# VH-VL binders against COMM domain-containing protein 3 (commd3): the designs that were tried, part 16

Target 1, 195 residues: COMM domain-containing protein 3 (commd3), of Dictyostelium discoideum (Social amoeba) (q54qk4)
Amino acid sequence: MNLSEDVLKGIETLSDEKLINDSVFKHIIDTCFLVILKKKTESDLFDNKAVSSVDTIALKQTFSAFIVFILESMKINYDQSSISDLLEEHKLSSSRIDFISNYFKEYRVAIRKHLSVTNFHFPHIIDVNWRLDLFMKSNAVEKLNTPVYLINLTTEQEENVKGKVQFAATLDQLQDLVFKLRDAQKQIERSSIKS
Below, E stands for the ipSAE of ESMFold2; O stands for the ipSAE of OpenDDE; V2 stands for 0.75 times the mean of E and O plus 0.25 times the DockQ between their complexes.

## First folded at step 11 (VH-VL; framework fv_olinvacimab)

Design Z01 (from Y04 with heavy chain K55G, light chain D29S; at its last look DockQ between E and O 0.16; V2 from the best seeds 0.00; counts 0 for: pae O 7.1 > 2, placed apart)
Fold by ESMFold2, look of step 11:
Structure Z01 (fold): chain C 195 residues (1-195), chain A 118 residues (1-118), chain B 107 residues (1-107)
Amino acid sequence: as target 1 above (195 residues)
Amino acid sequence: QMQLVQSGAEVKKPGASVKLSCKASGYTFTTYYMHWVRQAPGQRLEWMGEINPSGGRTNYNEKFKSRVTITVDKSASTAYMELSSLRSEDTAVYYCARWSFDYAFDIWGQGTLVTVSS
Amino acid sequence: NFMLTQPPSVSVSPGKTARITCRGDNIGSKSVHWYQQRPGQAPVLVMYYDSDRPSGIPERFSGSNSGNTATLTISGVEAGDEADYYCQVWDYDSRYVFGTGTKVTVL
């Protein structure tokens, strides 16, 4: 994970149990996850009596650093061991690491979905239906027998929202499409980021 | 492709210990916590404990905490579970399973039957 | 101490819908995962985070979770769906909690 020195220092501040007691710690973690989900705002961080004991600048720096940590860990697809190891390296106790892990267990999928919707998101293909057809006209000078494939892609995005992508393609057009898809697949396989 | 392969069935007497193995393949062993879950005949699944394979940190179900030890051999991509002071109630199928933040318990071993009898 | 209770069995005719409930106090605030276990086999994940379906699980499997009840729904039930089904949650105190299990019988 490639985090700046300032972000790492902000994360390590969460290990200082005298500066950030357990009540403040839990509030920071909860607020970080819910702000990413747009269920809370940064002002909610300060709406807690316990945080009055913490310097406002330090609190905001730690909060911002942890948000960056959450987002970067999702970008590189870190799972529990990688996250736990990084937090241990920065002196967080096992109980605090477990608390953070619980939030990932609860919110990781919701956040990933939210970030996908916030960015441009293409529906998933869940079914392919096709048939071969012939294009025939009554006009004497025009093409009478052109092989055409009628392709139906059934797509799905969130919660049973289904869509369809329909198109007609000649064999040449399908071959070009298959070539482009195979080339994209090879490029994905060559990268270390496989999903 | 991703697979957990467990050691074979065991027959033990009360008071003995058993050590089971779980070999992972097809994924990076050290990025996911490994778990042990048991199932007595006709009973529900029961979580026993977990380990971070990278550093060896464990968390145990309080019911088993005094008798269970989970370890790993990173170079062999293998997790182990040792249960001591066996009694007849420990007769069960023991599973290893991987937890993923994205997919919960998405990979399970085939299970190892441990029979504890006089 | 978090507890998950399921009906012991559900009988359903082929082609009909089976609904398997999982009851827990305010379970709607938790993420619920579902596993299918055929006789003599290891559990297999069939639903995660309430309503998401793993690759390879047919779309006739669906899930919901609200209030005190999570539900796994299998429409168009086939003989191959006959199995035990377990719900599961994470809980801070009880850790990984599995439901009591429901045997689905296809008659």
Scores: ipSAE 0.610, ipTM 0.839, lowest interface PAE 1.9, mean pLDDT 86
Fold by OpenDDE, look of step 11:
Structure Z01 (fold): chain C 195 residues (1-195), chain A 118 residues (1-118), chain B 107 residues (1-107)
Amino acid sequence: as target 1 above (195 residues)
Amino acid sequence: QMQLVQSGAEVKKPGASVKLSCKASGYTFTTYYMHWVRQAPGQRLEWMGEINPSGGRTNYNEKFKSRVTITVDKSASTAYMELSSLRSEDTAVYYCARWSFDYAFDIWGQGTLVTVSS
Amino acid sequence: NFMLTQPPSVSVSPGKTARITCRGDNIGSKSVHWYQQRPGQAPVLVMYYDSDRPSGIPERFSGSNSGNTATLTISGVEAGDEADYYCQVWDYDSRYVFGTGTKVTVL
């Protein structure tokens, strides 16, 4: 399973028993699953006195990371052993792995059912449009007379729910972006073959 | 056909141990947790413990933790439950049951009667 | 320890609707499963994850779960529905918890 470094770091944060004590840990896990099932909201994450001991940003990052982990795991129907192995690789204790495993076991079907009707994933790029924009900035020496491309990404989160991301890039910047995307593509392909 | 077949009835004296077996067939044994649940006469179902056959991880009901041991033989697709220091109160029908990712306890053994009497 | 409480018995006439309740603190936040057990037989799953029916279970069976109460509803009750019914949840501290059971009698 291909998880971003940020997600993996978030998972690893759950292994830090000093930062995240057992009470906070259980609360995070419980809240993540129930949020996915729309039985709780993200605000409920903070509705526990125990979480006050944890940095808010760290807590949010960990929460978000674990949500992604759950969703991705469910999307590919990741088996219990693989889930456990991944968690073990990220240094979670056996006790915490057991706790998480049981939640997966309990909520797997429900989550998969929800995923079939609701998309919690990041929006996907479904279309790309671009145009060349020539502008002259009188006071900006750095990009004076440099062609700038306006890129419009059409995204889709849910069926018939579309969004747009717009950004500008020079040719060099665009080339760099393409290169990085190609690299990412190759990495994804490699991971798919191994799995 | 997916099924769980349990060993036969047992009669034991107080203080003895009993080891029951549960043979699985028709599905991948290591993919699903195996559980043991008992039911005393006229009583509700009572969960005893579980094992992940893949890694051997076990969890027990605290009530039985000191007396119960759940194991598996993967090669035989068989789960075992040993209960020691038997008491008259342990007289019950013991079930093995598979926990399915899809359907909770979807497959049950036929049950094994264990009678503890002096 | 987490506890599930069911009425000990429910009597219903043929063709009528039986409702079996399962009460637990904030049980609505948990997944509730239901099992039917006829005399001398092993339990059979009749409802899982609150409201989903296994294959082979009639549409007469339905489930709901909210607040502190889960309910198994059997519409158009038949003689064959006479059995003990158990709700079940998972809790980290208590692990797998079964209800006290409800005897459904078809009059």
Scores: ipSAE 0.017, ipTM 0.539, lowest interface PAE 7.1, mean pLDDT 88
ESMFold2 (binder alone), look of step 11: mean pLDDT 95; pTM 0.960

Design Z02 (from Y04 with light chain D29K; at its last look DockQ between E and O 0.23; V2 from the best seeds 0.00; counts 0 for: pae O 5.9 > 2)
Fold by ESMFold2, look of step 11:
Structure Z02 (fold): chain C 195 residues (1-195), chain A 118 residues (1-118), chain B 107 residues (1-107)
Amino acid sequence: as target 1 above (195 residues)
Amino acid sequence: QMQLVQSGAEVKKPGASVKLSCKASGYTFTTYYMHWVRQAPGQRLEWMGEINPSKGRTNYNEKFKSRVTITVDKSASTAYMELSSLRSEDTAVYYCARWSFDYAFDIWGQGTLVTVSS
Amino acid sequence: NFMLTQPPSVSVSPGKTARITCRGDNIGKKSVHWYQQRPGQAPVLVMYYDSDRPSGIPERFSGSNSGNTATLTISGVEAGDEADYYCQVWDYDSRYVFGTGTKVTVL
């Protein structure tokens, strides 16, 4: 599994029961799974009174980290033992591990089917914007010593409907992403020339 | 071919213990929880407990938690279930079954009949 | 304590449709799995996540789940479909819960 340290630290934040009480925890997990299924939107993350007491940046980073965790566990075909062991290594209680396991028991197949739809149209990327943040202070997790870039992709549907995709990356992760995108672009150019 | 092979039938007296085995083959034993489920004659299936075979963590049905112990031998790809203080009501077929997030209880052992009589 | 209730038996003529119900409070919010158990044999998974069929299960088996009722439907019933059928869910408090079972008899 290629989960970055930043993703794993975001997952470990879910173990801090004083920062993230059970109500907030359940809301984060529920929202992560249902956003992947397009039954909720990212704005639903903030539509809960209890989350107003949680730092917005930390909330977004934990939410984003857990979405990455779900998607990577799907790609590697991790099952209950592997997921439970990883979450326990990152200090989640058995109660919270069980709650997460229940969501995998309920939604794993639906997510796999949703991700395999062959006729899905994706929005076009029309703009890229970024800013640099540094996370040096943490009460619940090991200190981050790496700059983090917040990347914003502006998207457009063919009917001029604009959207936004936001994610966080370290410099190393961003360089790896750029390398992978250039490799994918080269593959597309080869295909279009032959076709 | 993925398979769970259980130990043979047993006859026990009340108050004794029984330890059943379940050997897995054809898949990676440590990545899936192993479960024990029993069925008394003419009755529904009843979940008894589960084990994470990688780390040995267990969860038990409260009905059995004082009498049941589930263990594994990773090198033999084998799970065990021990039920102590047997009663006549424990007469049942005992199954091991694998849980998969993708396919639920998709692999079952053949079952082991345990008869408790005096 | 989550409970799943099934009718004790269902009788159906060959070639007709058997409908096996599984009732539970808000069961439509849960994923329902179904097992077939022929006499003297171990259970076999025949439906998972409400409506998905394992490989090797004929497409005349189908499933649905809404409200308080999940249903396993067997169209074109054959003599080999005579068995006990159990629904099953996961519940955070009651853990792995099996239904009371339904004996399908093909007359």
Scores: ipSAE 0.481, ipTM 0.769, lowest interface PAE 2.6, mean pLDDT 84
Fold by OpenDDE, look of step 11:
Structure Z02 (fold): chain C 195 residues (1-195), chain A 118 residues (1-118), chain B 107 residues (1-107)
Amino acid sequence: as target 1 above (195 residues)
Amino acid sequence: QMQLVQSGAEVKKPGASVKLSCKASGYTFTTYYMHWVRQAPGQRLEWMGEINPSKGRTNYNEKFKSRVTITVDKSASTAYMELSSLRSEDTAVYYCARWSFDYAFDIWGQGTLVTVSS
Amino acid sequence: NFMLTQPPSVSVSPGKTARITCRGDNIGKKSVHWYQQRPGQAPVLVMYYDSDRPSGIPERFSGSNSGNTATLTISGVEAGDEADYYCQVWDYDSRYVFGTGTKVTVL
C-alpha cells in the first residue's frame, strides 16, 4: 500500500501511549470510522474532554492520517492480516491493533460502499490562479465598492484526477485567508518538530 | 456451500467441563473470526467470545472470561469452545457463528444443546 | 455496559406492516444488524449496517437507524415472518451486544 510518510507518521503517533492515552486513542479511532460513515462529524473529535491533553494540531494530523489510512485500506480491500501487520510495523500494541481490527471488521463493507459513491480522499492543491472579476455584483461580497477577485484552486486527488475549487474574495478577505493559512503552517511546523 | 457443523448434544453434571467443536467448510477458515453465542431456553442470544483463526487472538465476554476458552485447529478448519465449572444456568443451545467482513454474523452452526443437571 | 432494548412482542395481521424497534444510547452512531430466528432454528441475518439487505432477503424487509432507535420494518407481512428478531451492535467495552429480542406474531 502506497501511504505517504506523513500518513505513516500519523499512524505511528497512535502508538505513543504517553501522548495518546487509551481513552484518546479509542476516541480517535471511533471518530475516524464514524466520520467516514457520516455518523459523526469532525467536531465530535473535540467533544471528548480527554483530547484536551493532546496538542490540537497533532490531534488533527493524527486524525487526518488515520482517515487516509482507513480509506486507502478499504480502497484496495486490504485484508485483516495485512492491516494488522502494517500497524505492528508502526509499533502499535497488540491491544490497540485488536481494537482497530475490530472496527475494520465492523465497518469494512459500509466504508467500501461509501467509497464507491463518494470521494473522501484529501485532495492536494497543485495550482492557484486568480483574476479580477468585474462582473460580480457588489452585493455578493461583504464589502461594497471593493475589487473582487476570483480564485481558482486546482486540486489533485489521484493521479490524473483533477478538481477545481472556485471562490470569490476581496483583497481584505484574501489577506485574511493568507494570514490564517500561514498561521496554520506555523502550527503544523511546530507540531512536526515536537513529534 | 458455506456451512458450520457443530458437535452433538452434551449432558454434563455441575462442576464439569464441556468442549464443543465447530467445523467450517466452503470458505477460507483463517480469513474470518469465529464466534460462540449461546441461548438459554426462552432467553436472548448471548455472545461468549471470538477468535481470529489466523492469529489465534481471542476476546471474551467478561461474564465468561474465567471459564471459557476458545481455540482453533487450522488444519481441520475447526473451532472449539471449552466451558468449565458448569452450572445449571449454563444449560443452553450453543452456536458457533462466523463474522464476515461483509455481513456481520452471516453463517451460523446448527447449534449444540448442552444440558447441565445433577 | 451497552444495552439494547426491544419490545417483547409485536402482533401484526397478514399483509400489514410490522415495525420492530431497538433502543440504545446513541445507537444511531453505531451499525445495527438484525437476525431472524424461527422456532428451533439458528438465527439468520436479515439486515446489516442499519439498512443493507443480504441476498435472499425480500425487499419487504428494510432498516433504519437514527438517534436512540433502530427499526426493522417488515412490509406485507407473511405467515413465514413469524419469528423472534434480534438487533445487534458492536461496542468496544461490551463487545457484541444483542437486543432482548422481539417475538413477531402473525395474526
Scores: ipSAE 0.021, ipTM 0.577, lowest interface PAE 5.9, mean pLDDT 88
ESMFold2 (binder alone), look of step 11: mean pLDDT 95; pTM 0.960

Design Z03 (from Y04 with heavy chain Y33W R98K, light chain D29S; at its last look DockQ between E and O 0.17; V2 from the best seeds 0.00; counts 0 for: pae O 6.7 > 2, placed apart)
Fold by ESMFold2, look of step 11:
Structure Z03 (fold): chain C 195 residues (1-195), chain A 118 residues (1-118), chain B 107 residues (1-107)
Amino acid sequence: as target 1 above (195 residues)
Amino acid sequence: QMQLVQSGAEVKKPGASVKLSCKASGYTFTTYWMHWVRQAPGQRLEWMGEINPSKGRTNYNEKFKSRVTITVDKSASTAYMELSSLRSEDTAVYYCAKWSFDYAFDIWGQGTLVTVSS
Amino acid sequence: NFMLTQPPSVSVSPGKTARITCRGDNIGSKSVHWYQQRPGQAPVLVMYYDSDRPSGIPERFSGSNSGNTATLTISGVEAGDEADYYCQVWDYDSRYVFGTGTKVTVL
């Protein structure tokens, strides 16, 4: 698996039981999986009383990092031991690793089906919206101030079938995405593929 | 070809311990969690516990947690299950099985009969 | 704890269809896996995630899961299908839960 250092640090935040108690932890994991399945949005992350005491910057960073983790795990078809080993390397307790593993057991098929639909028919990006959010700690001791772009892509797979891709990215992640999209465009131009 | 080969049948007296083995071949042993499942005569399958062969981390069914120990030898691609303080109710066939996110319990050992009698 | 109940037995004539049910509270929200166990043998996976068929399992095996009932359907039943069949789910509290088992007899 090839995860950025920022993503791995965001995942490791889930191990901080003082910052993220079990109720908050379960809410974050549940929301991440359901956002990928388009059953929830980022707004639902904040519409829970359990998260009211949690630093907003840490919450958003961890949420975004864990979504990336789920998507990458599905892309490379990681199994339970690989997921568990990575999470243990990043200090998560056995109980939290077990909880996450259970969500993969429950939702793996639904996520796989959702992701494979986009690969069967090329969705066309018809609109792009973004905004810059600034994550800051409210405490006296600041450790990191990391700007995050919230990207919304409106897609269309066929007439009257619209989709939305919503994600958060740092500047580095956004630059990497642009580079990969340009490389994919070159591949399409060389092959002259229409699908 | 993926397979799990288990140790032979055991006859034990009440209060003894038994340690069963399960040797994996045909796949990367550390990629998949190994499980132990038992079946008393005429009864349903009953999950006992699991181990991450890479890290040695275990989870146990609460019913057995005080008496069961699951371990691995990575160099031998072999998992072990030890059940202590045996009772007559522990007479069963004990299976090892491989879990995969893609295929659930897709590979099972042939089973090991453990008979507990005085 | 989460419970899965199956009929103890199903009798079916060769060439006919066997339907093996697995009942659990809101089982339709879970992924159901099915195992075949011939007498004296280890279980073999025959269906996973409700309706997906492992390689080597014939197309006459199919599965469904909705509401409180999951069903394994075997059409064109053959003598070799005579076995015990177990459903299985994951449950957070009960962990790996197996059904009570159904003996399929081919008459």
Scores: ipSAE 0.413, ipTM 0.734, lowest interface PAE 3.2, mean pLDDT 85
Fold by OpenDDE, look of step 11:
Structure Z03 (fold): chain C 195 residues (1-195), chain A 118 residues (1-118), chain B 107 residues (1-107)
Amino acid sequence: as target 1 above (195 residues)
Amino acid sequence: QMQLVQSGAEVKKPGASVKLSCKASGYTFTTYWMHWVRQAPGQRLEWMGEINPSKGRTNYNEKFKSRVTITVDKSASTAYMELSSLRSEDTAVYYCAKWSFDYAFDIWGQGTLVTVSS
Amino acid sequence: NFMLTQPPSVSVSPGKTARITCRGDNIGSKSVHWYQQRPGQAPVLVMYYDSDRPSGIPERFSGSNSGNTATLTISGVEAGDEADYYCQVWDYDSRYVFGTGTKVTVL
């Protein structure tokens, strides 16, 4: 299985019983599977009081990493033994491995079924381009009488599988987006230093 | 075809032990978890425990944890369940059941009646 | 401990629809499986992951699960459908939990 270093790191984070206590651990695992199965949403990750003890960025990273792990495992139909071995390699306790294994047993077929019809992989942004669109209808943006920019994101979900996300934004909206992305970047950097 | 064949009926006295067998065929024995489920007369199904035949990992119902031992012989594709300190309340049909890669018991043994009487 | 509660019995006339309920706290967030057990026989899987049918199970069997209740629905009930039906879920604390069982009688 070809998992990124970030994903593997996220998995390893699940082995840290001090950072991720048992309650938080179970909640993360449960939420990941149920989110994939559309029984819960990502917002449900934060509905448990236990998660308040964990850094938000760390929690999100771990959550995302484990989602990818589940999806990739299911994509290649990774057997239970191999899943367990991988988790053991990343220093998860037997108890936690057993917990995760049971979830895989419970939801394997359902997840694979969903994967056959829907792509849940997190795409990566590999390119960004923009242009000013003077001809865009005013109803396409929230603010009227302002320049509108068309932003095109090129995404890569899998090797040789590219997608595009297009959206319109005013200058103010774009500035807000950039600000939020910079904030996210800073938070990620901080989390990386602490880990 | 996948099937589970269990050992024959047992009659035991209180305090004794019983060891049941479940032979699997038609699928890779080590790939799927094997479970034991019992049913007392007129009662609901009750999960006892499970084993990963590949690694030997077991999980037990807390109710039986002190008295039940589940093992496997990989070479024989056979799972075993030993229940000790038998009581009259242990009189039941005992089933082995396979947990496939789906999330349910898709294959069941025919069941083994264990009667505990003085 | 997680518990599943079923009605003890459901009576239905041939050709009509039987509905068997399985109640549990937030059971909608779990996967529910159903087993049919005829007298003197081992259980048979008839529904898994709430609504998926195993091979060989007629389309007249369907399942749903939401909130606190899962339901197995048998349309066009036949005499051969007379059996005990059990719902089942997995829970970390309780492990594999079976319902109390429902006897379906075809009148």
Scores: ipSAE 0.017, ipTM 0.560, lowest interface PAE 6.7, mean pLDDT 88
ESMFold2 (binder alone), look of step 11: mean pLDDT 95; pTM 0.957

Design Z04 (from Y04 with heavy chain Y33W K55G, light chain R95K; at its last look DockQ between E and O 0.15; V2 from the best seeds 0.00; counts 0 for: pae E 13.0 > 2, placed apart)
Fold by OpenDDE, look of step 11:
Structure Z04 (fold): chain C 195 residues (1-195), chain A 118 residues (1-118), chain B 107 residues (1-107)
Amino acid sequence: as target 1 above (195 residues)
Amino acid sequence: QMQLVQSGAEVKKPGASVKLSCKASGYTFTTYWMHWVRQAPGQRLEWMGEINPSGGRTNYNEKFKSRVTITVDKSASTAYMELSSLRSEDTAVYYCARWSFDYAFDIWGQGTLVTVSS
Amino acid sequence: NFMLTQPPSVSVSPGKTARITCRGDNIGDKSVHWYQQRPGQAPVLVMYYDSDRPSGIPERFSGSNSGNTATLTISGVEAGDEADYYCQVWDYDSKYVFGTGTKVTVL
């Protein structure tokens, strides 16, 4: 199975019993599976007091990585032994491997069924373009007397599966977005160095 | 075609040990986790433990963890369950059952009656 | 510990519909499996992952799971449906948990 380095790092993070104690570990695993099955949302990941001990960015990265791992595993119908071997290679304890294995056993069919009808892969932004919107809607208060830009994001979930996200933004809104993205980038970089 | 065949009935005294066998046929033995489930007379099914025949990993019900040992012989496609320090309360029908990735406990053995009496 | 509670018994006339409930906290978040056990026999899987029916099981068997209750429904009940029925889930703390069982009697 071809997993990105970031995903593998996320999986390996689950092996760190000091960073991720048993309670947090179980919660992460449980939440990942249930999110994929649309029984929970990502917000539920933070609805546990135990996770407060873990850096938020690290937690999110680990969560996302493991979701990708589950989805990819299910997509190719990865067998139980191979799953276990991969997890062992990334230094998870036998106890944690067994824990994860049980979830795979329990939810394999359900997840595969969902995958057949819905794509849960995280899309990647592969292109960005923008244009000035010359036709400002007068009824949008936030657009009054300010230039509005139409932003087009091209996304890719899988090879040859492309999507588009379109949104409008004023210059101020765009600057705010860029700022937030830069902040996120910095936080991610910090977490990656510490892990 | 796919089946689990268990060893015969056992009669034991309190304090003794019993080892039951479960032979699998008609499918790849190492692909599926094997479980042991027991049922006392007139009682509900009770999970005892599981083993992955591929790597030998086991998980046990905490209730039985100190007394139960589950093993496999891959060459014989056979799973074993040993229960020690038998008590009268251990009198039950013991089942082996396969956990399928697709169908939960889809294959069951015929059951083995273990009677513990003084 | 996670627990599953079933009614001890359900009586139904031939041709009518039997509903067997399995209650557990947030059981809707779990996958529920059902087993039929006739007297003196091993359990047989009759429903898996809430609502999927194994091959060989009649269409008159159906399952649902939401909230705190899973339900096995048997429409057009026949004499051969008389048996004990057990729900089952997996829980990361309690592991494999079986319900208390329901005896279905066909009147």
Scores: ipSAE 0.029, ipTM 0.632, lowest interface PAE 3.1, mean pLDDT 88
Fold by ESMFold2, look of step 11:
Structure Z04 (fold): chain C 195 residues (1-195), chain A 118 residues (1-118), chain B 107 residues (1-107)
Amino acid sequence: as target 1 above (195 residues)
Amino acid sequence: QMQLVQSGAEVKKPGASVKLSCKASGYTFTTYWMHWVRQAPGQRLEWMGEINPSGGRTNYNEKFKSRVTITVDKSASTAYMELSSLRSEDTAVYYCARWSFDYAFDIWGQGTLVTVSS
Amino acid sequence: NFMLTQPPSVSVSPGKTARITCRGDNIGDKSVHWYQQRPGQAPVLVMYYDSDRPSGIPERFSGSNSGNTATLTISGVEAGDEADYYCQVWDYDSKYVFGTGTKVTVL
């Protein structure tokens, strides 16, 4: 899993029971899951007396970090033990881990359905084609085989004007691209929810 | 080739205890919750409890909480369930089952018949 | 306590479609899993998260879940489909809840 240091720090902030008391903690977790499902907005995070004493920047950073954590966990299909182990490594108490685990159990299907519909209707890209190819270095003392994917995106602009975007990527680069696209998708979804 | 192999049938008197075993093979034992589910003759499946083998955390159905103990032996990839103070109503087939977060109860043991009679 | 109710039996002719219902209050907000149990055997997962089919289960098995009813549908029913079928959900208060079971008979 490639989580940024900002995301990891935001997750560890949920372990600080002096900064994030239990009432604030439960509100953050609830709001994160429901914002992903478009049942709440970021304003619902702040429209609660429990959070009035928490630094606004820290609150937003923790909220955003946990949204990324949810989406990444769904992307790689983390099982319950893996989620629990990661949260424990980042110092969350067993009671907080149990609370988060119950939210994953409750909302996993709904989030999968929501993401499936969103992916199906992604704007401006009308076709994606790919082909696996192999590149070998001819001058290496040992032969290195690096599989790469040749990606072709067919796009459609404002007035049915079609475009093409072509690039090559290794598996690692594709995984990084998917991560970055998921992060951008979350920011777009947050803006659409607020607007 | 993933499988759960359970211990053999048991006949017990009321008031006794029984300890059943469930040996896992073909997957990493500590990465999945192990559950115990029973089925009385002609009745539905009934969840009894679960254990996370990684840390030993357990959760029990409140109906059985005072009488059921679930444990693991990580080195043997084996889960155990002990039911005490047996009653005739405890006559059932007892299954172990693996919970996969994405695939639900995807692997079941063959079941162990426990008969409680005087 | 969360309860799941299924019809006790369904009779279906070979080649026809069997529909097995599972009723619970707002079950459409939950993930529903389905198990097949043949006589003398352990349950086998045949559907999970409402409509996802595990590897090795034929495409004629399908599932849906909305409102107060989840449904397992078996099209092109074969004699080998005779079994008991159980729905199952997770609930915060009742934990792992199984339905009452439905015996499917192929006549």
Scores: ipSAE 0.006, ipTM 0.490, lowest interface PAE 13.0, mean pLDDT 80
ESMFold2 (binder alone), look of step 11: mean pLDDT 95; pTM 0.962

